# Ledger of designs, part 25: VHH binders against Elongator complex protein 6 (ELP6)

Target 1, 266 residues: Elongator complex protein 6 (ELP6), of Homo sapiens (Human) (q0pne2)
Amino acid sequence: MFVELNNLLNTTPDRAEQGKLTLLCDAKTDGSFLVHHFLSFYLKANCKVCFVALIQSFSHYSIVGQKLGVSLTMARERGQLVFLEGLKSAVDVVFQAQKEPHPLQFLREANAGNLKPLFEFVREALKPVDSGEARWTYPVLLVDDLSVLLSLGMGAVAVLDFIHYCRATVCWELKGNMVVLVHDSGDAEDEENDILLNGLSHQSHLILRAEGLATGFCRDVHGQLRILWRRPSQPAVHRDQSFTYQYKIQDKSVSFFAKGMSPAVL
Below, E stands for the ipSAE of ESMFold2; O stands for the ipSAE of OpenDDE; V2 stands for 0.75 times the mean of E and O plus 0.25 times the DockQ between their complexes.

## First folded at step 14 (VHH; framework vhh_6qgx_2)

Design t5 (from u2 with Y100T; at its last look DockQ between E and O 0.70; V2 from the best seeds 0.70)
Fold by ESMFold2, look of step 14:
Structure t5 (fold): chain B 266 residues (1-266), chain A 124 residues (1-124)
Amino acid sequence: as target 1 above (266 residues)
Amino acid sequence: QVQLVESGGGLVQAGGSLRLSCAASGFTFSRYVMAWFRRAPGKEREFVAAISRSGGYTFYTDSVEGRFTISRDHAKNTVSLQMNSLRPEDTAVYYCAADTSGFYMTSPDEYDYWGQGTRVTVSA
C-alpha cells in the first residue's frame, strides 16, 4: 500500500471507514496503481477480500503485491483472498464443450444482460463463516475493472444494477467496503461509459481520479490525482470536497506533491 | 475565453413555467458536464440540476425533481432548464456552470466556468 496515499486519505488499515464504495477512475493514463494500493491495504487490514480481476492475471497482481508487502499466494491459501481471474476463466467459459454454470457465463450469451451469477459468486465469497470465530475484520469487494463489462456488451444499467446488489450485500448488510475501477473513455458519444461513470459517482463516498498530464510524459511527474470526498446519502446538505495532487510512480511507492485545491477545503 | 450566457429569466406567477437557456462558447461543448445552480436572496448558491457529457445521465436536487427538466443540444451548444409548477421559493438568480471532471458535481467550488446568471421571480 502507498503510505503517502494513506496520508492524503487520512486513513490506515486499522482506521478505515466501513460500509463505503470507493470509485477509482482514470482518464488518458493508467490508474491501476490505485487498485494495487487498495488490494494491499485491505489485505494488511486483515479483511476478507473478493477480487474480481477481469483484466490481469493472478501472477501479475501477486508480483506487484510482493513489492507492496503482501503475499497474494498466502492470502489465497489461508482463505483471506478469493480471486476470480477473468482472462483465464473467460477462455475456459467461451471454449468449454459443455455449458456448465459459471460466474462469467454471460460471455456465452448473445444478449448479455445477466450478471446475477457474478453477484452470487461475490455473495458466496464474502458470506460470514459458520464458525463462532471472527476471523476477518470485514469483507471487501475489489473489481478491476467495470469498463471490461461494457466492452463485452453489458449495458451500463446492468452493471449499475450489479454494483447496487453488491453494495446492498457487502456494504449495507455486511458492513464491508467496495472498490471499483472504471475507465473514462473521454468520448462524449460513449453514452454507456458516461452513464456508468455518473451512476457510480452518485453512489460513492470517495472518488480517486487519475488523469494524464496535458504536456504528456514527464520524467518527474507521471500524472495528476484528484481526490473527491462525497456523501451519496446526503448530497443536498453536504458539499463535495476535492484535492488535487501530482504524482510520480516508483517501483514500491508513489510520491505526491501538492497542487491547488478547491476553496471549499477551507 | 470560455463563455456561458444565460437567458430566459423573468417574472412569472406561481404555478407557471419558464425555460432557461445557456449558450456555451469557447470550448468543446460535448466534453463538459453542465449544471444549473441558483442563489436565493441572502443565501449561498445551491445545486439545481446537472446533465452528463452525453446527456444520458441527469440529476436533480430534491426540491425540483419532477418539476424541472435539464437538457442539452450539442448542435446548438446549449443547455436548457425547463421549469414547471414554479413556486415562490424558486425565486433566485440561476447560473449555468461547466466542468470537465466527467461526472456531475453538487458543490459550486468544483465548477470552473460560470455564467453571469439570469433572474427568476415567482410571484404569489
Scores: ipSAE 0.583, ipTM 0.841, lowest interface PAE 1.9, mean pLDDT 84
Fold by OpenDDE, look of step 14:
Order: C-alpha cells, then structure tokens, then sequence
Structure t5 (fold): chain B 266 residues (1-266), chain A 124 residues (1-124)
C-alpha cells in the first residue's frame, strides 16, 4: 500500500471504515496503481479478500504485491485471498465443457446472460466460516475492471444490478467493503460506460479518479488524482467533499502533491 | 471562448411551470457533465440537477425530484431544466454548470464552467 495515499484518505489498515463502496476511476491513464494499493491495504488489514480480476493476471498483481510487501501467493494459500483470474477463466469457459456452474459462464451463453453466477461466487468466497474465532477482520470485494464486463457484452444495468447485490451482501450484511475500478472512456457515445460510471458514482462513498495530464507525458508528474467523499446524509451543498492532487508513480511508492506545485507541469 | 448562457427565467405563480435553457459554446459539450445549481436569497449555491455526458443518467436533489427534469441536446449544445409544480422555495437564481469529471458532483467549486444565471421567482 502507499502510505501517502493512506494519509490523504486519512485511513490505516487498522482503522478502515466498513460497509463502504469505493469507486476507482481512470481516464486517459492507467489507474491500476489504485487497485494495487487497496489490494495490499486490505490484505494488510487482515481482511478476507475476494478479488475478481478481469483485466490483469494473478502473476501481474503478485509481482506488484511483492513490491508493496504483500505475498498474494501466501494470502491465497492461507485462504485470505480468493482470486478469480478472468482471463484464464475465460479460456476455460470457452474451450472446456464445464460440469459445474462457472462465475463467468455468461461468456458461453448465446446472449449476454447475467452475472448471477458471478455474484454467487463472490457470496460463497466471502461467506463467514464457522471456525470459532474469526480469522479475518471483515470481507472485501475487489473488482478490476467492471468496464471489461461491458466489453464482453454485458449491459450497464446488469453490471449495476450485480454491484447492488454485492453491496447488499458484502457491505450491508457482512459489514465489509467493496472497491471497484471503472474506466472512463470520456466518450458520450459510449452510453453504457457512461451509465455504469454514473450509476456507481451515485452509490459510492469514496471516489478516486485518476486522470492523465492534458499535456501528455511528464517525467515528474504522471497524472492527477481527484478524491471525492460522498456524504448522502448531508445537505446537497455539503454532500461532496473533494481534493485534487498530482501524483508520481515510482517503483514501490506513489508520491502526491498539491495541484500546481510541481514545476514540471505548466 | 467558453460560454454558458442561461435563459427561460421569470416570474411564475406557485404550481406553475418554467423551462430553463442553457446554451453552451467554446468547449466540447459531449465531454462534460452538465448541471443546474441555484442560489436562493440568503442561501448558498446548491445542487439542483445533473445529467451525464450521454444523457443516460440524471440526478436530482431530493426537493425537486419528480418535479424537475434535466435534459440535454447534443446537436444544439444545450441543457434544459423543465420545472413543474413550482414552489415559492424554488425561487432562486439558476446557474448552468459544466464538469469534465465524468460524474456529477454536488459541490459547486468542482465545476469548470458557469453561466451568468437566470432568475426564477415563484409567487405564492
């Protein structure tokens, strides 16, 4: 995890809030560093993590996890991490006859199908185990990247329904957390993406938006991060609180600075 | 030059209707979430409604839900606010705003562009 980001979010693994949905959004940049942060964060928080990885492999996340001081392999072996590797699973679903329902079985259906099997997978993965003392603090669902589901033919409404059911189970029933990544295409013609992004933003308690620089590549600044807290219980004028930072990604860390303070960005 | 120009404000009796319009120019309209804010006398500017880039998603403050409808026309680069069943509490200067964040925000300071506003007065 990135310590500086924790500071910006005013959180630590031992003091993290529960029952919350965090939306990660990236536009014109790769926001995967945010996913790595939260994966590492919640594993260090001793959470049970169900990771639905649709865009990257286990190996990819494992390598980065090591840099951040977390062994995904060990986490998986001890049952802390349940990892659904979408890419690998897709191959299995398409090319092999399945005897049992598969979380991604919609891939083999003639139509777009539904995400109920995926939900069932998540629910089962994060189901409390009656083993006396709780081994884990609280459950976490992490998804990268919901936009992939759209690319695979799922409608935004179906994806939003999936998220709703997951919230009901993970956040409300189990008092856990959800973190989901969505790519912002920035294109109004991509209506499904627009609906998904806005539908999720409406439900999210925390939104982290990573955006590429308008100036393009810069050595000292890699992008802009907007942090948005939504507080639906407050009057509309005070419902949202946001801060904007510039960030630089390094090998094992991410640095954040106030917008405009970097001399490299004109 | 970026411009947002509101129109359609005026005096209306309670229970009446108004349609506000905002004409946008000087920026790529399709890349922006459009929103309406209002400022009542003695109050802070508050979020009223927003519409996503594609127009596929709309958001409303609770007090106007079911009465107001936000829409946008990409061909004309306009955003509109149909206000029905107006109440004296709806009296305010209404502002059009644009944001490139991809999702709506209720905080005014987060929006990139603003109109000059149009006054709506609802009499009892």
Amino acid sequence: as target 1 above (266 residues)
Amino acid sequence: QVQLVESGGGLVQAGGSLRLSCAASGFTFSRYVMAWFRRAPGKEREFVAAISRSGGYTFYTDSVEGRFTISRDHAKNTVSLQMNSLRPEDTAVYYCAADTSGFYMTSPDEYDYWGQGTRVTVSA
Scores: ipSAE 0.808, ipTM 0.908, lowest interface PAE 0.6, mean pLDDT 92
ESMFold2 (binder alone), look of step 14: mean pLDDT 86; pTM 0.881

Design t6 (from u2 with G102A; at its last look DockQ between E and O 0.62; V2 from the best seeds 0.00; counts 0 for: pae E 5.7 > 2)
Fold by OpenDDE, look of step 14:
Structure t6 (fold): chain B 266 residues (1-266), chain A 124 residues (1-124)
Amino acid sequence: as target 1 above (266 residues)
Amino acid sequence: QVQLVESGGGLVQAGGSLRLSCAASGFTFSRYVMAWFRRAPGKEREFVAAISRSGGYTFYTDSVEGRFTISRDHAKNTVSLQMNSLRPEDTAVYYCAADYSAFYMTSPDEYDYWGQGTRVTVSA
């Protein structure tokens, strides 16, 4: 996890809030560093993590995890991490006969199908163990990247329904957290993406948006991060809090700067 | 040059209707969330309505919900606000705004471009 990001978010693994949906959004940049952060963060928080990885491999996340001081392999072996590798699974679903229902079985369906099997996978993965002793603090669902589901032919409404069911189970019932990444194409013609992004934004308690710089590539500044805390129960004037930072991604860390403070972009 | 030009404002009696229009130019219209804000005399600028890039999602402040309708035309690069059942409390200068980030649609601080505004006066 990135310590500086924890500071910006005023959180630590030992005192993180529960029952929350965090939306990660990237536009004109790769926001995967945010996914790595939260994956590492929640593993260090001793959470049981169900990671639905639709765009990157386990190996990819493992390599970065190591840099951040977390072994995904060990986490998986001890049952802390349940990892669904979407790319690999997709190949298996498409090319191999399946004896059992698969979380991504919608890929075999002629129609857009539904995400119920995926939800069931998540529910089962994060189901409390009746061992009398809580091995983990609280469950976490991490998804990278919901936009991939749209690319695979799912409708935005179907994806939003999936998220709703997950929220009911993970956030409300189990008092866990959800973190989901959505890519913002910025294209009005991509109506499904637009609907998905707006639908999720409306439901999210925390929104982190990574954006590329308008000026393009910069050596010392890789993008800007917008943070929005949403408090639906508060009056509109006090409901939301927003901040914008610039960031630089290093090999093992991410630095954040107040917007406009970096000489490189002035 | 970026321009947002509002039109359609005027004097109307309570219960009446107006249609505001905003013509956008100088930027890629399809990449921006469009919104209407208003500023009443002695009050701060407040959010009225927003429409997503595709037009598939709309947002309204509570006081105008059910009375106002925001729409956009990509072919014409315009955003409109149909205002029905107008009330004296709706009296304000109405501003068209564009937001690239689509991040926090109700916050005026997030919007990149603004029109000069059009005055709407609703008489009792």
Scores: ipSAE 0.759, ipTM 0.886, lowest interface PAE 0.7, mean pLDDT 92
Fold by ESMFold2, look of step 14:
Structure t6 (fold): chain B 266 residues (1-266), chain A 124 residues (1-124)
Amino acid sequence: as target 1 above (266 residues)
Amino acid sequence: QVQLVESGGGLVQAGGSLRLSCAASGFTFSRYVMAWFRRAPGKEREFVAAISRSGGYTFYTDSVEGRFTISRDHAKNTVSLQMNSLRPEDTAVYYCAADYSAFYMTSPDEYDYWGQGTRVTVSA
């Protein structure tokens, strides 16, 4: 996890808020370092983690996780991490001679609009233990990334419905957290991307937006991070506040530099 | 230079309708979320409505939902606010705003660009 990001978010593994949806977004840059941050953060917080990894392999996340001080192999072995490897599972699902129920079975269907099996997988992965023993702090769902579902032909409404059901189960019923990544295509003609981004924003408590920068910044700035706190249930006058930082990605850390927001800057 | 120019304000009786328009120039219109805010006499600027970059998502403050409709036209680089069933409490200066973040926002501090405003007066 990145200590400087924890400082900006005023949180640590021991005192993280619960019941929240965090939206990660990137535009003209790769925001995946944010996914790795939250994965290591919640594993170190002793949370039960269900990770729906639709784009990258377990080995990919494991290599980066080791740099951030976590062993995904050990977390999976001890039952803390439930990992769905979408790419590997897609091959198995598509070329399987006998068709079995699967969380990703929508890959076999001409109509790919039904995400109920994926939701059932998440619910089963994070359900409370039968014996009543509390081994984990709280459940967490991570998804990397929802844009893959749009690329596979799901509509934005179907993805939003899936997230709503996950939020009702994970955040409201189980008092856990969700973190999801969506890529901003930057294309106004991509209506489904636009609907998904704005619909998720409406449901989220926190938005982290990583943006690429135009030529003209110094070599020590790799991008810009906008941190937006959203409070959907608060009165409109106090709903949102945001902060903007420049960042530099390093091998085991990310450094943040205050850009500052003041009347004098405008 | 970026410019947002509102028009369509005026005096109307309660129950009437007005259509506000905002012409945008100096930036790539299709890359921005557009919003309307208003400032009533003696009050702070408050959120009214927002529309996503594509126009596929709209959001309204509770007091105007069902009465106001935000829309955008990429060919004309305009955003509009159709205001129906107007009430005296809708009396305010209405401002057009633009934000690059791709997300609707309800706080005025989050918007990069602002128009000069157009006055709407709703008489009892």
Scores: ipSAE 0.168, ipTM 0.616, lowest interface PAE 5.7, mean pLDDT 83
ESMFold2 (binder alone), look of step 14: mean pLDDT 87; pTM 0.895

## First folded at step 15 (VHH; framework vhh_6qgx_2)

Design s1 (from t5 with A50S T106R; at its last look DockQ between E and O 0.02; V2 from the best seeds 0.00; counts 0 for: pae E 10.1 > 2, placed apart)
Fold by ESMFold2, look of step 15:
Order: sequence, then structure tokens, then C-alpha cells
Structure s1 (fold): chain B 266 residues (1-266), chain A 124 residues (1-124)
Amino acid sequence: as target 1 above (266 residues)
Amino acid sequence: QVQLVESGGGLVQAGGSLRLSCAASGFTFSRYVMAWFRRAPGKEREFVASISRSGGYTFYTDSVEGRFTISRDHAKNTVSLQMNSLRPEDTAVYYCAADTSGFYMRSPDEYDYWGQGTRVTVSA
């Protein structure tokens, strides 16, 4: 986990708020460092983590996790981490001679649009242990990334329905957290991307948006991070708050440079 | 140069209607989320309404939902706010704002560009 990001989010593993959906978004840059941050953060918080990894291998996350102070192998072995490796599972589902129920079985369907098996996988992975001492602080669902589902032919509405059911179960019922990544294509003609981003933004309590620099890359600054705090379950009594920082990604850390809030132009 | 110019403000009786317009220039209009904010005297700016880049999604603060309608016209590069059933508490300077984010953000700090504002006064 990145200490500087924890400072910007005013949180630590010992005191993280529960019941929340965090949206991670990137535009014209790679925001995947944010996924690694939250994965290591919640593992260090002793949370039960279900990680739906649709884009990268277990080994990829494990290598980065080691640099951030967590062992994904040990977390998986002790039952803390339930990991769905989308690439490996997709190969198994597509080329399997004997058809069996699978969380990703929509890959076998001609009319792909049913994400219920994936939701059932998440629910089973995070259901409470019925006896003994509580081992985990609370459940957490991470998804990297939902844009892959659009690329595989799922509609934005189906993905939003899936997230809504996960949120009702993980956030509301179980008082856990969710973190999901979506890429912003920046293309107004990409209707499904726009629908997904707008729908998720409406449901989110915290939005982290990594943006590329307008004038190209810079060795000392890799991008801009916008942090938006939202209160979607509350009346609009209080304004949302946002902050903007520049950042530089390093091997084991991310440095943030305080740009402050946007200037008041009124 | 980037400009957002509001118009359509004025004095109106409670229960009346008013239509605000915001003319945008100096940027690619279709790539921006557009929003309206308002500021009553002595108060902070508050979110009123926003509309997605495509126009397919709209968001409203609770106090105006059902009474106000935000819309955009890509051919004219304008955003409009139709305000019906106006109340004295709607009295404020109304500001047009724009941002490239695909989010329906309610915070004024999330918007890159702002207009100068147009005054709406609703008399009892």
C-alpha cells in the first residue's frame, strides 16, 4: 500500500470506513497502481478479500504485492484471499471438454449477458464464517477491471446490475467494501463506456481518477490524480469534496505533489 | 480562449418559470460534462444539476428534482436549465461549469471552467 495515498485519503488499515464503494478510473494513462494499493491495503487490514482479476495473472499481482509488503500466496493459503484469475479461468472454460458450472460461464454463451454465476461466486467467497473466532475484519470485493467485461461483449447495464447486486450484498448487508476499476475511453461515441462510468459514479462514495498529462509525458510527473468524495446515500446537504495531485510512480512507492484544490474562478 | 456565458436570469414571481442558457466556446463541447451551480448571498456555491457528455444522464440536487430540467444542444454548443415552479429559496447567482471527467461530480472543485454567473431573483 502507498503511505502517501493513505495520507491523502486520511485512512489507515486500522480505521478504514466500511460499507463503501470506491471507483477507480483512468483516462489517457494506466491507473492500475491504484488496484495494487487497495489490494495490499485491505490484506494488511486483515480483511477477507475476493479479487476478481479479469486482466492480469495471479503472478503479476503477487510480484507487485511483494514490493508492497504482502504475500498473496500466503493470503490465499490461509483463506484470506479468494482469487479468480480471469485469464487462466477463461482458458479452462473455453477449452474444457466437459462443461461444468463456472463463474465465467458467460464466455460459453451465445447471448452473453448473465453475470449471476459471477455474483454467486462473490457471495460464496465472502459469506460469513458461521462458527469459531472471527478471523477477518470485514469482507472486500476488488475487481480489475470491469472494462474487460465490455470488451468481451457484456452490456453496460448487465455490468451495472452485477455491481448493484454485489453492493447490496457486500456493502449493505455485510458492511464490507468494494473497489472496482473502469477505464475511461474518452470517446463520446463509446456509449457503453459512458453508461458504465456514469452509472458507477452515481453509486460511488469515493472516486479516484488517474489522468494523463495534457502536453505529454514528463519524467518527473507521470500523471494527475483527482480524489472525489461523494455521499450517494445521503441527501445533498453537504457538497462533495475533491482534490487534485500530481504523481510519480516509483518501484515501491508513489509520490504525490500537492497541487491543492482547483482555483476558485467565481 | 475558453468562455462560458450565462444568460436568461432575471426577476420572477414565485411559482413562475425561467430558462437559463450557457453558451460555450473555446473547447470541444461534446467532450465535457456540463453543470449548473448556484450561490445565494452569504452562502457557498451549491450543485444544482449536471448532464453527461452525451446528454444521456442527468443529475439533480434534491431540492430541484422534478422542477428543473438540464439539457444540452451540441449543434449550438449550449447548456440550458429550465426552472419551473420557482420558489424564493431558488434566489441565487447561477453559474455554468464544465469538466472533461466522465463523472457526475457535485463538487465545484472538480470543474475546470466557469461562467461569470446570471442572477435569478424569485419574489414572494
Scores: ipSAE 0.006, ipTM 0.399, lowest interface PAE 10.1, mean pLDDT 81
Fold by OpenDDE, look of step 15:
Structure s1 (fold): chain B 266 residues (1-266), chain A 124 residues (1-124)
Amino acid sequence: as target 1 above (266 residues)
Amino acid sequence: QVQLVESGGGLVQAGGSLRLSCAASGFTFSRYVMAWFRRAPGKEREFVASISRSGGYTFYTDSVEGRFTISRDHAKNTVSLQMNSLRPEDTAVYYCAADTSGFYMRSPDEYDYWGQGTRVTVSA
């Protein structure tokens, strides 16, 4: 996890809020560093994590995790981490006969209307174990990247329904947290993407939006991060609080600068 | 004017069945997640069941799973709760609730629209 980001978010693994949905959004940039942050953050918080990885491999996340002081392999072995590798699984679903239901079986269906199998996977993965003393603090669902589901032919409404039921189970029932990444295509004509982003934005308690620089590559500044806290039950005038920072990604850390305070003239 | 009107409550013996209905008006029904809540005497309001916008799948609290079925009719703008194998513990005022307009959803305590409720009493 990135200490500076924790400071910006005013949180630590030992005192993180529960029952919350965090939306990660990236536009014209790679926002995966945010996913890495939260993955390591919640593992360090001793949470049981279900990670639905649709865009990157386990190996990829493992390498970065090690840099951030977390072993995904060990986490998986001890039952702390349930990892669904979507890319690998998709190959299996498409090219091999499945004997049992698969979380991504919708790939085989000509008219995939819902993500129920995926939801069932999540629910089962994060189901409390009646083993007496709780081994983990609270459950967490991470998803990278919901936009992939759209690319695979799922409708935005179906994805939003999926998120609703995950929230009901993970956030409301189990008092856990959810973190989901969505890519912003920036294309106003991409109606499904817009529906998904808009729907998720209104449901989220925290939104982190990473944006690329208009000028492209810069040595000292890699992008802009907007942090938005939301209280959905509050009137619009009191609902939102936001801050914007510039950031630089390093090998093992991310630095943040207040907008206008960057060493680079943008 | 937004309205949610529940009906179908009443007195029933343990093991019996009831079907609750909620008629929605004043908003675009198809854009809302619909849910049922209940409040037993001396207890706080609790979630019972919800149904997605499309009606594609449903969610239930553990205590009613397998006994209750939530459904919706888009043509009639109604959401229903079929309650089978009723127990005295199911005695409560049942409320229909709707999420916000559009595609965004809220927690149980943040639902935008609520009905007045219908009383269900299950005798031993």
Scores: ipSAE 0.024, ipTM 0.435, lowest interface PAE 5.1, mean pLDDT 88
ESMFold2 (binder alone), look of step 15: mean pLDDT 86; pTM 0.883

Design s2 (from t5 with T106Y E110D; at its last look DockQ between E and O 0.01; V2 from the best seeds 0.00; counts 0 for: pae E 17.1 > 2, placed apart)
Fold by OpenDDE, look of step 15:
Structure s2 (fold): chain B 266 residues (1-266), chain A 124 residues (1-124)
Amino acid sequence: as target 1 above (266 residues)
Amino acid sequence: QVQLVESGGGLVQAGGSLRLSCAASGFTFSRYVMAWFRRAPGKEREFVAAISRSGGYTFYTDSVEGRFTISRDHAKNTVSLQMNSLRPEDTAVYYCAADTSGFYMYSPDDYDYWGQGTRVTVSA
């Protein structure tokens, strides 16, 4: 996890809130560093993590995790991490005779399928274990790039329904957290992506939006991060609070600067 | 130069209808979430409705849900607010706003561009 990001979010693994949905969004940039942050964050928080990885491999996340001080391999071995490698699974489902049920079995359906099997996978992965003492603090669902589901032929409504069911189970019933990444194409013609982004935005308690720089590549600044807190208990006009930062990604860390502090990007 | 120009405001009796329109220029309309806000006398500016970039997603404040409809026309670079079943409590100056972030935002602070507003008065 990135300490500076924790500071910006005013959180630590030992005092993180529960029952919350965090939306990660990237536009014109790679926002995967946010996914890595939260993966390592919640593992360090001793959470049970179900990670639905649709865009990157286990190896990829493992390498980065190691840099951030967590072993995904160990986490998986001890039952802390359940990892669904979507890319591999997709290939298996499409090209191999896989027996049902499969979390991604919708890929085999001629019509836009449903994500019920995926939900069942998540539910099963994060269900409490009757082992007496709670081994983990609270459950967490991580999903990298829900947009991939759209690319695979799922409708935005179906994806939103999936998220709703997951929220009911993970956030409301189990008092855990969800973190999901969605790519913003920035294209109004991509209606499904737009619906998904806004639907998730509406449901989210925290939104982190990573954006590429308008000026293009810069050595000292890699992008802009907008942080948005939602406060449903407040009047509508005060329900949202946002801050914008510039960031630079290093090998093992991410630095954040107040917007405007880097003249090179202006 | 960025411009948002509201129109359609006026005096209407309770239970009546108005249609507000906002004409946008000077920016790439299709890249922005468009929204309507309102400010009643003695009150702070409050969120009313917003529509996503594509127009496929709309969201409303609770008090106007079912009565107001936000829409947008990409060809004309306009956003509209159909207001039905108007109430005296809806009396306010209504403002058109644009958000480059592409997210649903309740806070006016999150919007980059604003119109000058159009006055809506609902009599009892």
Scores: ipSAE 0.480, ipTM 0.773, lowest interface PAE 1.4, mean pLDDT 90
Fold by ESMFold2, look of step 15:
Structure s2 (fold): chain B 266 residues (1-266), chain A 124 residues (1-124)
Amino acid sequence: as target 1 above (266 residues)
Amino acid sequence: QVQLVESGGGLVQAGGSLRLSCAASGFTFSRYVMAWFRRAPGKEREFVAAISRSGGYTFYTDSVEGRFTISRDHAKNTVSLQMNSLRPEDTAVYYCAADTSGFYMYSPDDYDYWGQGTRVTVSA
């Protein structure tokens, strides 16, 4: 996890809020460092984590996790991390000789509206144990990334319904958290992408948006992070708050500074 | 099945130019940072250049900046490395690599997929 990001979000693993949906998005840059931050953050918070990884392999997240101070292999072995590897699972679904239930079975039938098996996977992974006393602080669902579902032919409404079902179970019923990544294509003709982004924004309590700069990466400034705190169920007196920082990505850390306070001239 | 296939290597005289190409298949190309690494004889792999998922941002190691240009073609699922003003120290096996994190684009350990490499030899 990135200590400076925790400072900007006024949180630590010991005191994180519960019941929240966090939307991560990127525009003109890769915001994947935010996924790695929250994965390591919630594992260090002793949370039960279900990670739906639709674009990258387990080994990739494991390598990055080690650089951020967590062992994904150990977390999986001790039952803390449940990992769905989308690339491997997609191959297994396509080559499956028999029609068995699978979280990604919509790939078999091209059924864009049926994400119920994926929801059932999440529910099973995060269900309370029959031990009487919780071993984990609370459940967390991470998804990297929902834009892949659009690319595979799912409709934005189906993806939003899936997220609503997950929120009802993970956030409302189990008092856990959700973090999802959505790519902002920047294509004005991509209506499904816009519907998904707008719909998730309305359901979210926190939005982190990584944006590229007009000049691209440079030595001392790699991008801009916008932080939007939302209160969707709050009276108007508790208005949304928005903050903007520039950032520099380093090997094991990310530095943040107020806009215009970079270590070098942009 | 993920595949990265490099081409365009060969023998070239110092001061000359060469263009490497890498054809990618088996994954959603537009969702990956693409990079070139190289391995000189007796040395470890080192970063040469990387290009963002969209193609809008490029990165180079200091020794090649201004001489090498990385580019990508989303329609053809290829990434290319134009190498100008080649020097004998550019002699190496060049590898194409792919990664979605964008966070560690300079480290070879952070890339999930690799090609088999194409040899570039620059003679004095």
Scores: ipSAE 0.000, ipTM 0.108, lowest interface PAE 17.1, mean pLDDT 79
ESMFold2 (binder alone), look of step 15: mean pLDDT 86; pTM 0.885

